# Designs tried in a protein design chat: VHH binders against Glutathione S-transferase TCHQD (TCHQD). Part 35

Target 1, 266 residues: Glutathione S-transferase TCHQD (TCHQD), of Arabidopsis thaliana (Mouse-ear cress) (o80662)
Amino acid sequence: MQLYHHPYSIDSQRVRLALEEKGIDYTSYHVNPITGKHMDPSFFRMNPNAKLPVFRNGSHIILDTIEIIEYLERIAEVSSGIEDATFNREVVEWMRKIREWESKLFTLAHIPDNRRLYVSKFLRMVVIARMAESPDLASAYHRKLREAYDTEDKLKDPGALRRSKDHLLRLLDEVETKLEGTTYLAGNEFSMADVMLIPVLARLSLLDLEEEYISSRKNLAEYWALVRRRPSYKKVIGRYFNGWRKYATLVKTWMFVRVRSLLRKY
Below, E stands for the ipSAE of ESMFold2; O stands for the ipSAE of OpenDDE; V2 stands for 0.75 times the mean of E and O plus 0.25 times the DockQ between their complexes.

## First folded at step 23 (VHH; framework vhh_7nfr_2)

Design w3 (from v5 with Q57H; at its last read DockQ between E and O 0.81; V2 from the best seeds 0.84)
Fold by OpenDDE, fold request of step 24:
Structure w3 (fold): chain B 266 residues (1-266), chain A 123 residues (1-123)
Amino acid sequence: as target 1 above (266 residues)
Amino acid sequence: QVQLQESGGGLVQPGGSLRLSCAASGFTFSSYAMNWVRQAPGEGREWVSSISSSGGHTYYADSVKGRFTIARDNVKNTLYLLMDSLKSDDTAVYYCARDWRYSNYWKPEFDSWGQGTQVTVSS
């Protein structure tokens, strides 16, 4: 089994957390979306949506994050001799609810404009270059370009930004309420619902918004403290986000992008 | 409220083709695996085909494999069933059914149904 992912990708973190929690072995491949690696023709052919992560088990390729998680759940069940399991509906409902909040716009809005715009331009240039190299993929690349421009337009729309924020607030309030009665989202046991939420909280922390969004909510704060103690969290997220380490990958990536831009090597 | 509405059924000769559609509303269509289920006269409901939420994976009953194609357009909130090489045994009411999960890695569990559309294959 292979996972194509990036440590800073929220959905990648979700899948990796699931893998670790289930004790499923996999081969890890890093694909950096900021450097445009996910736009390489070979990878893009497999994944024309250019979204991470990508999970592969032999000939079976899964591109959707929650579908991957469900697949992993099923593998775990089968390996345990459970043939008639149906997964937990409440868990899936929470996963769905959490996924409804798209973190991309929110995240980008909290990145300095100069850096954000630089990377955006770089990625557009990469896509254009790839399009020229692989005309058979031109339509799919065009779609990605359009998405990039749409994202830029949304970032210029205060209303869109506000809606994203409000959605997050509502989600966290609902989580806060739920955690009044249960240790975890879908009950007193850790589940894939938590796997979906944890990367969101980690993102907030990464953006230095922990005090505003997490600490201000009593139950959520306790929950956050609890889940960060899990070995899976430490391995998947903590090792990248703790202390000075959270900047290491970003600096490296930034330098790489700048050098390529200067050399016009896309 | 969740709403599923099938269309495209009708009378067709053996060997003919039909395209069924299911219009979905009242929920995030792209977050659910979708299914086609049929019920022939005097028989129970039979699973026909499934498609994952993203459309990346499709599954078919042996009776329709190679002849039917399930597809979805998540932008249009529409599920499709392309039926080729139709046989008399394909005569049934065809239902669109929602699974509460994203994928089809378990036995299907349907939580919402359409009203169905009649498909009649007869010479």
Scores: ipSAE 0.921, ipTM 0.961, lowest interface PAE 0.5, mean pLDDT 95
Fold by ESMFold2, last read:
Formats: C-alpha cells, sequence, structure tokens
Structure w3 (fold): chain B 266 residues (1-266), chain A 123 residues (1-123)
C-alpha cells in the first residue's frame, strides 16, 4: 500500500490518522505542493487533479479522502472478519459535514501576502513549464492554472472569507454541542468522524487560532487535549508541529522556491 | 429536500442503445455514491450498477456487465446510464438511487429514490 502525501496537508493527515488507527502498514511518499512536485508529469498522469493525498494498493488508485477511508475500513473488516461497529451512518454524516468547510481559503488568508504571492507566482510558472514539457497533458495543466487564478480572486473577496469563517464557527458550535453528550464526536469510542475533525483543530493550532476557536469552547477544548494524547496524533501531527522540524521544513521549502525562481528552473 | 428525477427511457429495438439521465438536487451530489436499480414487471428490484462519489470506481451486476456504462457529472449533478446491446430482459422501470456512503465496497443501502423511467425493449 502506498500513500503520496504531505505532513501539513489536512486531507493527508486524515488518511494517515485512519491508517494509524487501523494499524495498516503503508509506504509513505512525501510530495511537497509548495515546491510544485505534485505537478510533475509522472505524478500528474496518475493524479490529474494534482491533489493530495493519493492512495494506491496495487492497481487500485483512490484519489478521494473519504473514499480512501471507506476502503481502509472495508479491508480491515475483510482481514479481521469482524464488522467495525464504529463506522456507521452517523460517522459518515459527520465526515461529510466536516469536509464541506473550505480550509484552503481560510489557511491562505492567514499567510503573509508577500510570501503567499511569491509562492503563488512560483507555482504558476511551474505549471506553465510543465505544460510546455508535456503537451499531451496541456489541457489538464491549463485547468490547474485557471484554478490558481480563481483562488487568488477569492482571496480578494472579503465576502468569501467571511463565509468561510462563519461556516467554521457554525461547525465548531455543532461539535461543541455534540461533545456535551459524548467523549468523541460520533459517540464514546474514537471513529473516523474524529479522524476528519482532528486535522481541522490542528490547522487552527498551527495558525495560532486555538484561543479564538478552540479554548472558547469548553467541550471542544477538553476534546482537543484528549485526542492529542493518542499515539496516532503524535505520529501524524504532533511530530511535525515540533518547532525545529516545522522551522526546518519552512526554511528548506522557501529556499528551494527562491533558488529555483532565481535560476528560472521550474 | 432530496430530489432525483430520471429521464431518457422509452421504446427501443433489441440490440439498440439508450442513455438514461438522473438529475439530482437538494443535496451535495458529489458526496454520495450513486446507483441504478431496475424493476421488471411483477418482479422485485434488481441492483444494476454503482459509481463512487468521485466517479473513480464503477461496479456492475453480472447481467449487464460489458453492455452498460454508469457515469456521473458532478458539475451538472447528473447521473447517467448508457445502455448498449439491449435485450428484452432489460425491459424494466429504471430508478436512480442514492447510497449514504461515498463508495460501494459494501452491499448498497439506498436512502433516496427517483420515480423511475420506463425502458421497453421489443420488436
Amino acid sequence: as target 1 above (266 residues)
Amino acid sequence: QVQLQESGGGLVQPGGSLRLSCAASGFTFSSYAMNWVRQAPGEGREWVSSISSSGGHTYYADSVKGRFTIARDNVKNTLYLLMDSLKSDDTAVYYCARDWRYSNYWKPEFDSWGQGTQVTVSS
């Protein structure tokens, strides 16, 4: 089983948490989307949407995060011969609800403009270079270029940003209410609903927004403290929030982008 | 309110082709696995085909495999069934049905149905 992902991608974290919680062995391949490696032609042919994560088991390739999680639940059930009672309709409904929040726009709105715009320009130049190098994929690369410009347009729209924030507030209020009656999101046992939620909370922590969004909610704050003690959290997220590792990754990524831009070597 | 509306049925000769459509509204179409189910006169409902929420994986009943193609357009919120090499045994009302899951790794469990569209294959 192979997973192509990046440790700071919310959806990558979701799939990795699922793998760890189910005890499924897999080969991890890091693909850094800031450096444009997810746009390399060989990877792009397998994944023309250029989104992470990408899961592969033999010839079976799954590109959708929740479809991957359902696959993992199914193969665990088949291997053990025992149905997983914690994977039910309520869990899938929570997963759907949590996924609907647009985290990319929210995240980008909290990145300093100069750094964000520099990386955005770099990635657009990478797409243009790949388009020239692989004419058979030009239409798909052109679509990715259009998506990049559309994202920049949304960042200029205060209404879109406000709607994303309001959506998050409503989601977290609903979670807060649910956690009054249960230890975890879909009951008193950890489930894939928690796997979907934890990376959202981790993103808020990464953006220094815990006090505004998490600590202000008693049940959510207790939940956040609880789930960070899980071995899966520590391995998938906690390890990468270590200040030295986070710092080193950011410096290396930025240096890579800066040097490649100066050399016009996209 | 979840709505599923089938169309494209009709009378066709054996060996002919037909394309069914199912227009979906009232829910996030791209977040659900979708299915075609048919019911011949006097018979129970028979699962025909499934497609995952992303469209990446498709499944077919043995009776239609190789002849029918399921597809979806998540921009237009539409499910399709392209039926080729039609036989008289394919005569049935065809229903569009939603599964609460994103994929079809388990037996389908349908939570919403359309009203159906009649397909009649006869000389």
Scores: ipSAE 0.777, ipTM 0.919, lowest interface PAE 0.8, mean pLDDT 88
ESMFold2, look of step 23: ipSAE 0.734; ipTM 0.899
ESMFold2 (binder alone), look of step 23: mean pLDDT 83; pTM 0.841
OpenDDE, look of step 23: ipSAE 0.905; ipTM 0.953
ESMFold2, fold request of step 24: ipSAE 0.771, 0.756, 0.765; ipTM 0.917, 0.909, 0.910
ESMFold2 (binder alone), fold request of step 24: mean pLDDT 82, 82, 82; pTM 0.831, 0.828, 0.831
OpenDDE, fold request of step 24: ipSAE 0.920, 0.919; ipTM 0.960, 0.960
ESMFold2, last read: ipSAE 0.764, 0.744; ipTM 0.909, 0.908
ESMFold2 (binder alone), last read: mean pLDDT 82, 82, 82; pTM 0.833, 0.829, 0.829
OpenDDE, last read: ipSAE 0.920, 0.919, 0.920; ipTM 0.960, 0.960, 0.960

Design w4 (from v5 with S30D; at its last look DockQ between E and O 0.80; V2 from the best seeds 0.81)
Fold by ESMFold2, look of step 23:
Structure w4 (fold): chain B 266 residues (1-266), chain A 123 residues (1-123)
Amino acid sequence: as target 1 above (266 residues)
Amino acid sequence: QVQLQESGGGLVQPGGSLRLSCAASGFTFDSYAMNWVRQAPGEGREWVSSISSSGGQTYYADSVKGRFTIARDNVKNTLYLLMDSLKSDDTAVYYCARDWRYSNYWKPEFDSWGQGTQVTVSS
């Protein structure tokens, strides 16, 4: 089993948490989307959405995060011979609800404009170079370029940003209410609903937004403290958020982007 | 309110082709696995084909494999069944049906159905 991912991608964290909680071995390949490696032609042919993560088992490729999680639930069930009662309608409905929140726009709105625009320009140049290198993929690359400009337009629209924030607030209020009666999101046992939620909370922590969104909610704050003690969290998320590793990743990524921009080597 | 509306059925000769459509509304279409199910006269309902929420995984009953193609357009919220090399025993009412999951790795469980569209294959 192979996973192409980045440790700071929300959906990558979701799949890796699922793998760790189920004890499934996999080969990890890091792909940094800020450096444009996810748009190299060979990777793009396998993954025309240019999104992470990408899951591969032999010739079987799955690109959708929740479809990957459902696949992992199924193979764990087959391997153990035991039906997993913790994967049910309520869990899937929570997964759907959590996924519907647009995290990309929210995240980008909290990055300083000068750094965001520099990376955005770099990535647009990478796409243009790839179109020239691979004419058979030009239409798909052109769609990615249009998506990049659409995202920039949404970042200028305060209505779109407000709707994303309001959506998150409603989601967290629902979670707060649910956690009054249960230890975990979909009951008293850890489930894939928690796997979907934990990276959202980790993103808020990464953006220094815990006070506004997590600490203000008593049950959610207790939940956040509880789930960070899990071995899966420490391995998938905690390890990469410990300061020195985060700093090293940022320095390496920024240096790569700046050097390649200066050399016009996209 | 979940709505599924099939269309594109009709009368065709054996060996002919037909394209069924199912317009979906009232729910987030790209968050559900979708299915085609058919019911021949006097018979129970028979699962025909499934497609995952993203469209990346497709499955077919042995009776239609190689002849039918399931597809979806998540921009237009539409499910399709492209039927080629039609046979007399393909005559049935065809329904689109929604599973509560994103994929179909388990036995399907449908929570919503369309009204059906009649496909008749006669010589």
Scores: ipSAE 0.721, ipTM 0.896, lowest interface PAE 1.1, mean pLDDT 87
Fold by OpenDDE, look of step 23:
Structure w4 (fold): chain B 266 residues (1-266), chain A 123 residues (1-123)
Amino acid sequence: as target 1 above (266 residues)
Amino acid sequence: QVQLQESGGGLVQPGGSLRLSCAASGFTFDSYAMNWVRQAPGEGREWVSSISSSGGQTYYADSVKGRFTIARDNVKNTLYLLMDSLKSDDTAVYYCARDWRYSNYWKPEFDSWGQGTQVTVSS
């Protein structure tokens, strides 16, 4: 089993958490979306949407995060000798609800404009370069360019930003309410609902928004403290986000982008 | 409320082709695995095909494998069934059915059904 992912990718974190919680071994491949690695033709052919993560088990390739998680759940069930088990409906409903909030716009809105715009321009140039190299993929690359421009437009729309924020607030309030009665999101046991939520909280922490969004909610704060003690969290997110480590990958990536831009090597 | 509406059925000669559509509304379409199920006269419902929420995974009954193609457009909230090389045995009411899960890694569990569309294969 192979996973193409990046440590800072929320969906990548979700899948990795799932893998760790289920004790499933996999080969890890880092694909940095900021440097445009996910736009390489070989990878792009397999994944035209250029979204991480990509999970591969032999000839079976899964591109959707929740589908990957369901697949992993099924593997775990089969391995345990459970043949007719079904995924928990409440867990799936929470996964669905959490997925409805798109973190990209929110995250980008909290990045300084100069850095954000610089990376955006760089990625557009990368896509253009790849398009020239692989004309057969031109249509798909054009779609990615359009998406990039759409994202920029949304970032200029105060209404869109507010809607994203409000959506997050509603989600967290609902989570807060749920956690009044249960230790974890879908009950008193850790589930794949939690693997969906944890990266969201980690992102908020990374953006220095923990006090505003997490600590202000009593149950959520306790939950956040609880889940960060899990070995899976420490391995998947903590090793990258704790203390000074959170800057290491970012600085490296930034320098790489700047150098390539200066050299016009896309 | 969840709504599923099938269309595209009709009368066709053996060896002919049809394209069924299922228009979905009232839910986030791209978050559910979708299915086609058919019921022939005097027979029970038979699973025909499934597609994952993203469309990345498809499954077919042995009776239709190689002849039918399931697809979905998540932008249009529409499920499709392309039926080629139709046989008399394919005559049935065809239903689209929603699975409450994203994928088909388990036996299908349907929580919503359409009204069905009649497909008749006759010379």
Scores: ipSAE 0.903, ipTM 0.952, lowest interface PAE 0.5, mean pLDDT 95
ESMFold2 (binder alone), look of step 23: mean pLDDT 82; pTM 0.828

Design w5 (from v5 with T28K; at its last look DockQ between E and O 0.79; V2 from the best seeds 0.80)
Fold by ESMFold2, look of step 23:
Structure w5 (fold): chain B 266 residues (1-266), chain A 123 residues (1-123)
Amino acid sequence: as target 1 above (266 residues)
Amino acid sequence: QVQLQESGGGLVQPGGSLRLSCAASGFKFSSYAMNWVRQAPGEGREWVSSISSSGGQTYYADSVKGRFTIARDNVKNTLYLLMDSLKSDDTAVYYCARDWRYSNYWKPEFDSWGQGTQVTVSS
């Protein structure tokens, strides 16, 4: 089993948490989307949406995060011969609800404009270079370029940003209410619903927004403290969010982008 | 609320082709696995084909494998069934059906159905 991912990608964290919670071994390949490596032609042919994560088991390639999670549930069930009682309709409904929140727009709105725009320009130039290198993929690369401009337009729209924030607040309020009666999101046992939620909370922590969004909610704050003690959390997220590892990653990424931009080698 | 509307059925000779469409509305189409199910006169409903929420995984009943192709367009919220090499045994009402899951790694559980479109294969 192979996973192409980045440790700071929300969907990558979701799939890795699922793998760790089920004890499924896999080969990890890091692909940093800020450096444009996900736009390399070989990767793009496998994943025309250029999104992470990409899961592969032999010739079986799965690109959708929740489809990957369902696949992992199924192979674990077949392997053990035991149906997983914690995977049911309520869990899938929570997964759907949590995914509907647009985390990309929210995240980008909290990054300093100068760094965000510099990286955005770099990535657009990478896409343009790749179109020239691979004319057979030009239509797909053109679509990615259009998506980049559309995202910039949304960042200039205060209404879109407010709707994303309001959506998150409604989601977290609903979670807060649910956790009044249960230890975990879909009941008293850990489930794939928690796997979908934990990276959202980790993103808020990464953006220094815990007090505003998490600590202000008693049940959610207790939940957040509880789930961070899980071995899966520590391995998938906690390890990468310590200050020195985060700092090293940011420095390497920024230097890579700046040097290649200055040398015009995309 | 949830609406599924099939179209594209009709009368065709054996060996012919048809393309069925299912227009979906009232829900986020891209978040659900979708299915085609058929019912011949006087018989129960028979699962025909499934496609995952992203379109990346497809499954077919043995009776139609190699002859039918399922597809979806998540921008237009439309499910398709391209039927080639039609046989008289394919005569049925074809229904578009939604599963509550994103994939079809388990036996399908349908929570919403369309009204159906008649396909008749006869000389």
Scores: ipSAE 0.714, ipTM 0.891, lowest interface PAE 1.1, mean pLDDT 87
Fold by OpenDDE, look of step 23:
Structure w5 (fold): chain B 266 residues (1-266), chain A 123 residues (1-123)
Amino acid sequence: as target 1 above (266 residues)
Amino acid sequence: QVQLQESGGGLVQPGGSLRLSCAASGFKFSSYAMNWVRQAPGEGREWVSSISSSGGQTYYADSVKGRFTIARDNVKNTLYLLMDSLKSDDTAVYYCARDWRYSNYWKPEFDSWGQGTQVTVSS
């Protein structure tokens, strides 16, 4: 089994957490979306949406994050000898709810404009270059360009930004309420609902918004402290986000983008 | 409320083709695996095909494999069934059915049904 992912990708973190929690071995491939690696024709052909992560088990390729998680759950069930087991409905409902909040716009809105715009321009240039190299994929690349412009438009829309924030607030409030009665999101046991939520909280922490969004909620704060002690968290997120480490990958990526831009090597 | 509405059924000759559609509303369509199920006269309901929430995974009953193609448009909130090389045995009411999960890695569990559309294959 192969996973194409990036440590800073929320959905990648979700899948990796799931893999670790289930004790499923996989081969890891890093694909940096900021450097445009996910736009390489070979990868893009497999994944025209250019979204991470990509999970592959032989000829079976899964591009959707929750579908991947469900697949992993099924593997774990089968391995345990459970024939007719079903995924927990409450878990799936929470996964669905958490997924409804799209983190991209929120994240980008908290990045300095100069850096954000620089990377955005760079990625557009990468896509244009790839389009020229692979005309057969031109339509799909055009779609990605359109999406990039749409994202920029949304970032200029105070209403869109507010809606994103409000959505997050509602989600966290609902989580706060749920955690009043249970240790974890879907009950007193860790579940795939938690693997969906944890990367969201990690992102908030990464953006230095922990006090505002997490610490201000008593149950959520306790939950956050609890889940960060898990070996899966330490391995998947902590190793990259703790202390000075959170800057290492970002600085490296930034320098790479700048150098390529200066050299016009897209 | 969840609504599923099938269309595209009709009378067709053996060897002919039909395209069924299922319009979905009242829920986030792209977050659910979808299915086609049919019921022939005097028979029970038979699973025909399923497609994952993203459309990346498709499954078919042996009786329709190679002839039918399930697809979905998540932008239009529509499920499709392309039926080629139709046979008399394909005559049935065809239902679209929602699975409460994203994928079909388990036995299908249907929590919502459409009203069905009649498909009649006759010379």
Scores: ipSAE 0.896, ipTM 0.948, lowest interface PAE 0.5, mean pLDDT 94
ESMFold2 (binder alone), look of step 23: mean pLDDT 82; pTM 0.826

Design w6 (from v5 with S54T; at its last look DockQ between E and O 0.79; V2 from the best seeds 0.80)
Fold by OpenDDE, look of step 23:
Structure w6 (fold): chain B 266 residues (1-266), chain A 123 residues (1-123)
Amino acid sequence: as target 1 above (266 residues)
Amino acid sequence: QVQLQESGGGLVQPGGSLRLSCAASGFTFSSYAMNWVRQAPGEGREWVSSISSTGGQTYYADSVKGRFTIARDNVKNTLYLLMDSLKSDDTAVYYCARDWRYSNYWKPEFDSWGQGTQVTVSS
């Protein structure tokens, strides 16, 4: 089993958490979306949406995060000798609900404009370069360019930003309410619902928004403290986000982008 | 409320082709695995085909493998069934059915059904 992912990718974190919680071994491949690695033709052909993560088990390739998680759940069930088992419906419903909030716009809105725009321009140039190299993929690359421009437009739309924020607030409020009665999101046991939520909280922490969004909610704050103690969290997210470590990958990535941009090597 | 509406059924000669559609509304279509199920006269319901939420995974009953193709358009909230090389045995009411999960890694569990569309294969 192979996973193409990046440590800072929320969906990558979700899948990795799932893998760790289930004790499933996999080969890890880092693909940095900020440097445009996910736009390489070989990878892009397999994944024309250019979204991480990509999970591969032999000839079976799964591009959707929740489908990957369901697949992993099924593997775990089968390995345990459980036949005719079904996924927990409440867990799936929470996964669905959490997924409805798109973190990209929210995240980008909290990045300084100068850096955000710089990376955006760089990635557009990368896509253009790849398009020239692989004309057969031109249509798919064009779609990615369009998406990039759409994202920029949304970032200029105060209404869109507010809607994203409000969506997050509603989600967290619902989570807060749920956690009044249960230790974890879908009950008193850790589940894949938590796997979906934890990276969201980690992102908020990374953006220095923990006080505003997490600490302000009593149950959520306790939950956040609880889940961060899990070995899976420490391995998947903590090792990258704790203390000074959160800057290491970012600085490296930034420097790489700047150098390539200056050299016009896309 | 969840709504599924099938269309595209009709009368066709053996060896002919049909394209069924299922229009979905009242839920996030792209978050559910979808299925086609058929019921022939005097017989029980028979699973025909399944497709994952994103369309990346498809499954077929042995009776339709190589002849039928399931597809979906998540932008249009529409499920499709392309039926080629139709046989008399394919005559049935075809139903669109929603699975409450994203994928088809488990036995299908249907929580919503359409009204069905009649497919008749006859010379």
Scores: ipSAE 0.885, ipTM 0.944, lowest interface PAE 0.5, mean pLDDT 95
Fold by ESMFold2, look of step 23:
Structure w6 (fold): chain B 266 residues (1-266), chain A 123 residues (1-123)
Amino acid sequence: as target 1 above (266 residues)
Amino acid sequence: QVQLQESGGGLVQPGGSLRLSCAASGFTFSSYAMNWVRQAPGEGREWVSSISSTGGQTYYADSVKGRFTIARDNVKNTLYLLMDSLKSDDTAVYYCARDWRYSNYWKPEFDSWGQGTQVTVSS
C-alpha cells in the first residue's frame, strides 16, 4: 500500500490518521505541492486533479479522501472478519459536512499576499511549462490552470471569504453542541468523523487561529486537547508541527521556489 | 428535497442500444455513490450497476457486465447508463438510486430513489 502525500495537507492528514488508527502498514511518499512536484507528468498521469493524497494498493488507485477512508474501512473489515460498528451513517454524514468547508480559500486568505502571490505565479508557470512538455495531458493541465485563476478571483471577492468564515463558524458551533453529549464527534468512541475534523483544528492551530476558533469553545477545546494525545495525532500531525521541523520545511520550500523562479527553471 | 429524475427509456430491438439519464437535485451529487436498479414485470428489484462519488470506481452485476456502462457528470449532476447489446430479459423499469456512502465497497443501501423509466426490448 502506498500513500503520496504531504504532512501539511489536510486531506493527507485525514488519510494518514485513518491508516494509523486502523494499524494499516503503508509506504509514505512525500510530494510537496508548493514546489509543483504534484504537477510532474508522471504523477499527473496517475492523478489528473493534482490533489493529495493519492492512495495506491497494487493497480488500485484511489484519489478521493473519503473514498480512500471507506476503502480502508472495508479492507479492515475483510481482514478481521468484524464489521466496524463505529462506521455508520452518522459518521459519513459528519465526514460530508466537514468536507464541505472550503479550507483552501480560508487558508490562502490568511497567508501574506506577497508570499501567496509569488507561490501562485510559480505554480501557474509550472503548469504552463508542463502543458508544453506533455500535449497528451494538455486538457487536464488547462483545467488546473483555470482552477488556479478561479481561486485568485475568489480571493478578491469579500463575499466568498465571508461565507467561508461563516461556514466554519457554523460548523464549529455544531461540533461544540454535539460534544456536550459525547466524547468524540459521532459518539463516545473515536471514529472516521474525528479523522476528518482533527486536521481542520490542526490547520487553525497552524494559522495561529486556535484562540479565536477553538479556545473560545469549551467542549471543542477539551476535545482538541484530548485528540492531540492520541499516538496517531502525534505521528501524523504533531511530529510535523514542532518548531524545528516546521521551520526547516518552510525554509527549504521557500528557497526552492525562489531559486527556481529566479532561474526561470520550472 | 432529494430529487432523482430518470429519462431516456423506450422501446428498442434486441441487440440495440439505449442511454438512460438521471438528473439529480436537492443534494450534493458529487458526495454520494450512485446506482442503477431495475425491476422486471412481476419481479423484485435487481441491482444493476454502481459508481463511486468521483466516478473512479464502477461495478456491474454479472448479468450486464460488458454490455452496460455507468457514468456520471458531477458538473451537470447527472447519472448515465449506456446499455448496449440489449436482450429481451433487460426489459424492466430502471431506477436511479442513491447510497448514503461515497463508494460501493459494501452491499448497496439506498436512501433515495427516482420515479423509474421503462425500457422495453422486443422484436
Scores: ipSAE 0.715, ipTM 0.890, lowest interface PAE 1.0, mean pLDDT 87
ESMFold2 (binder alone), look of step 23: mean pLDDT 82; pTM 0.831

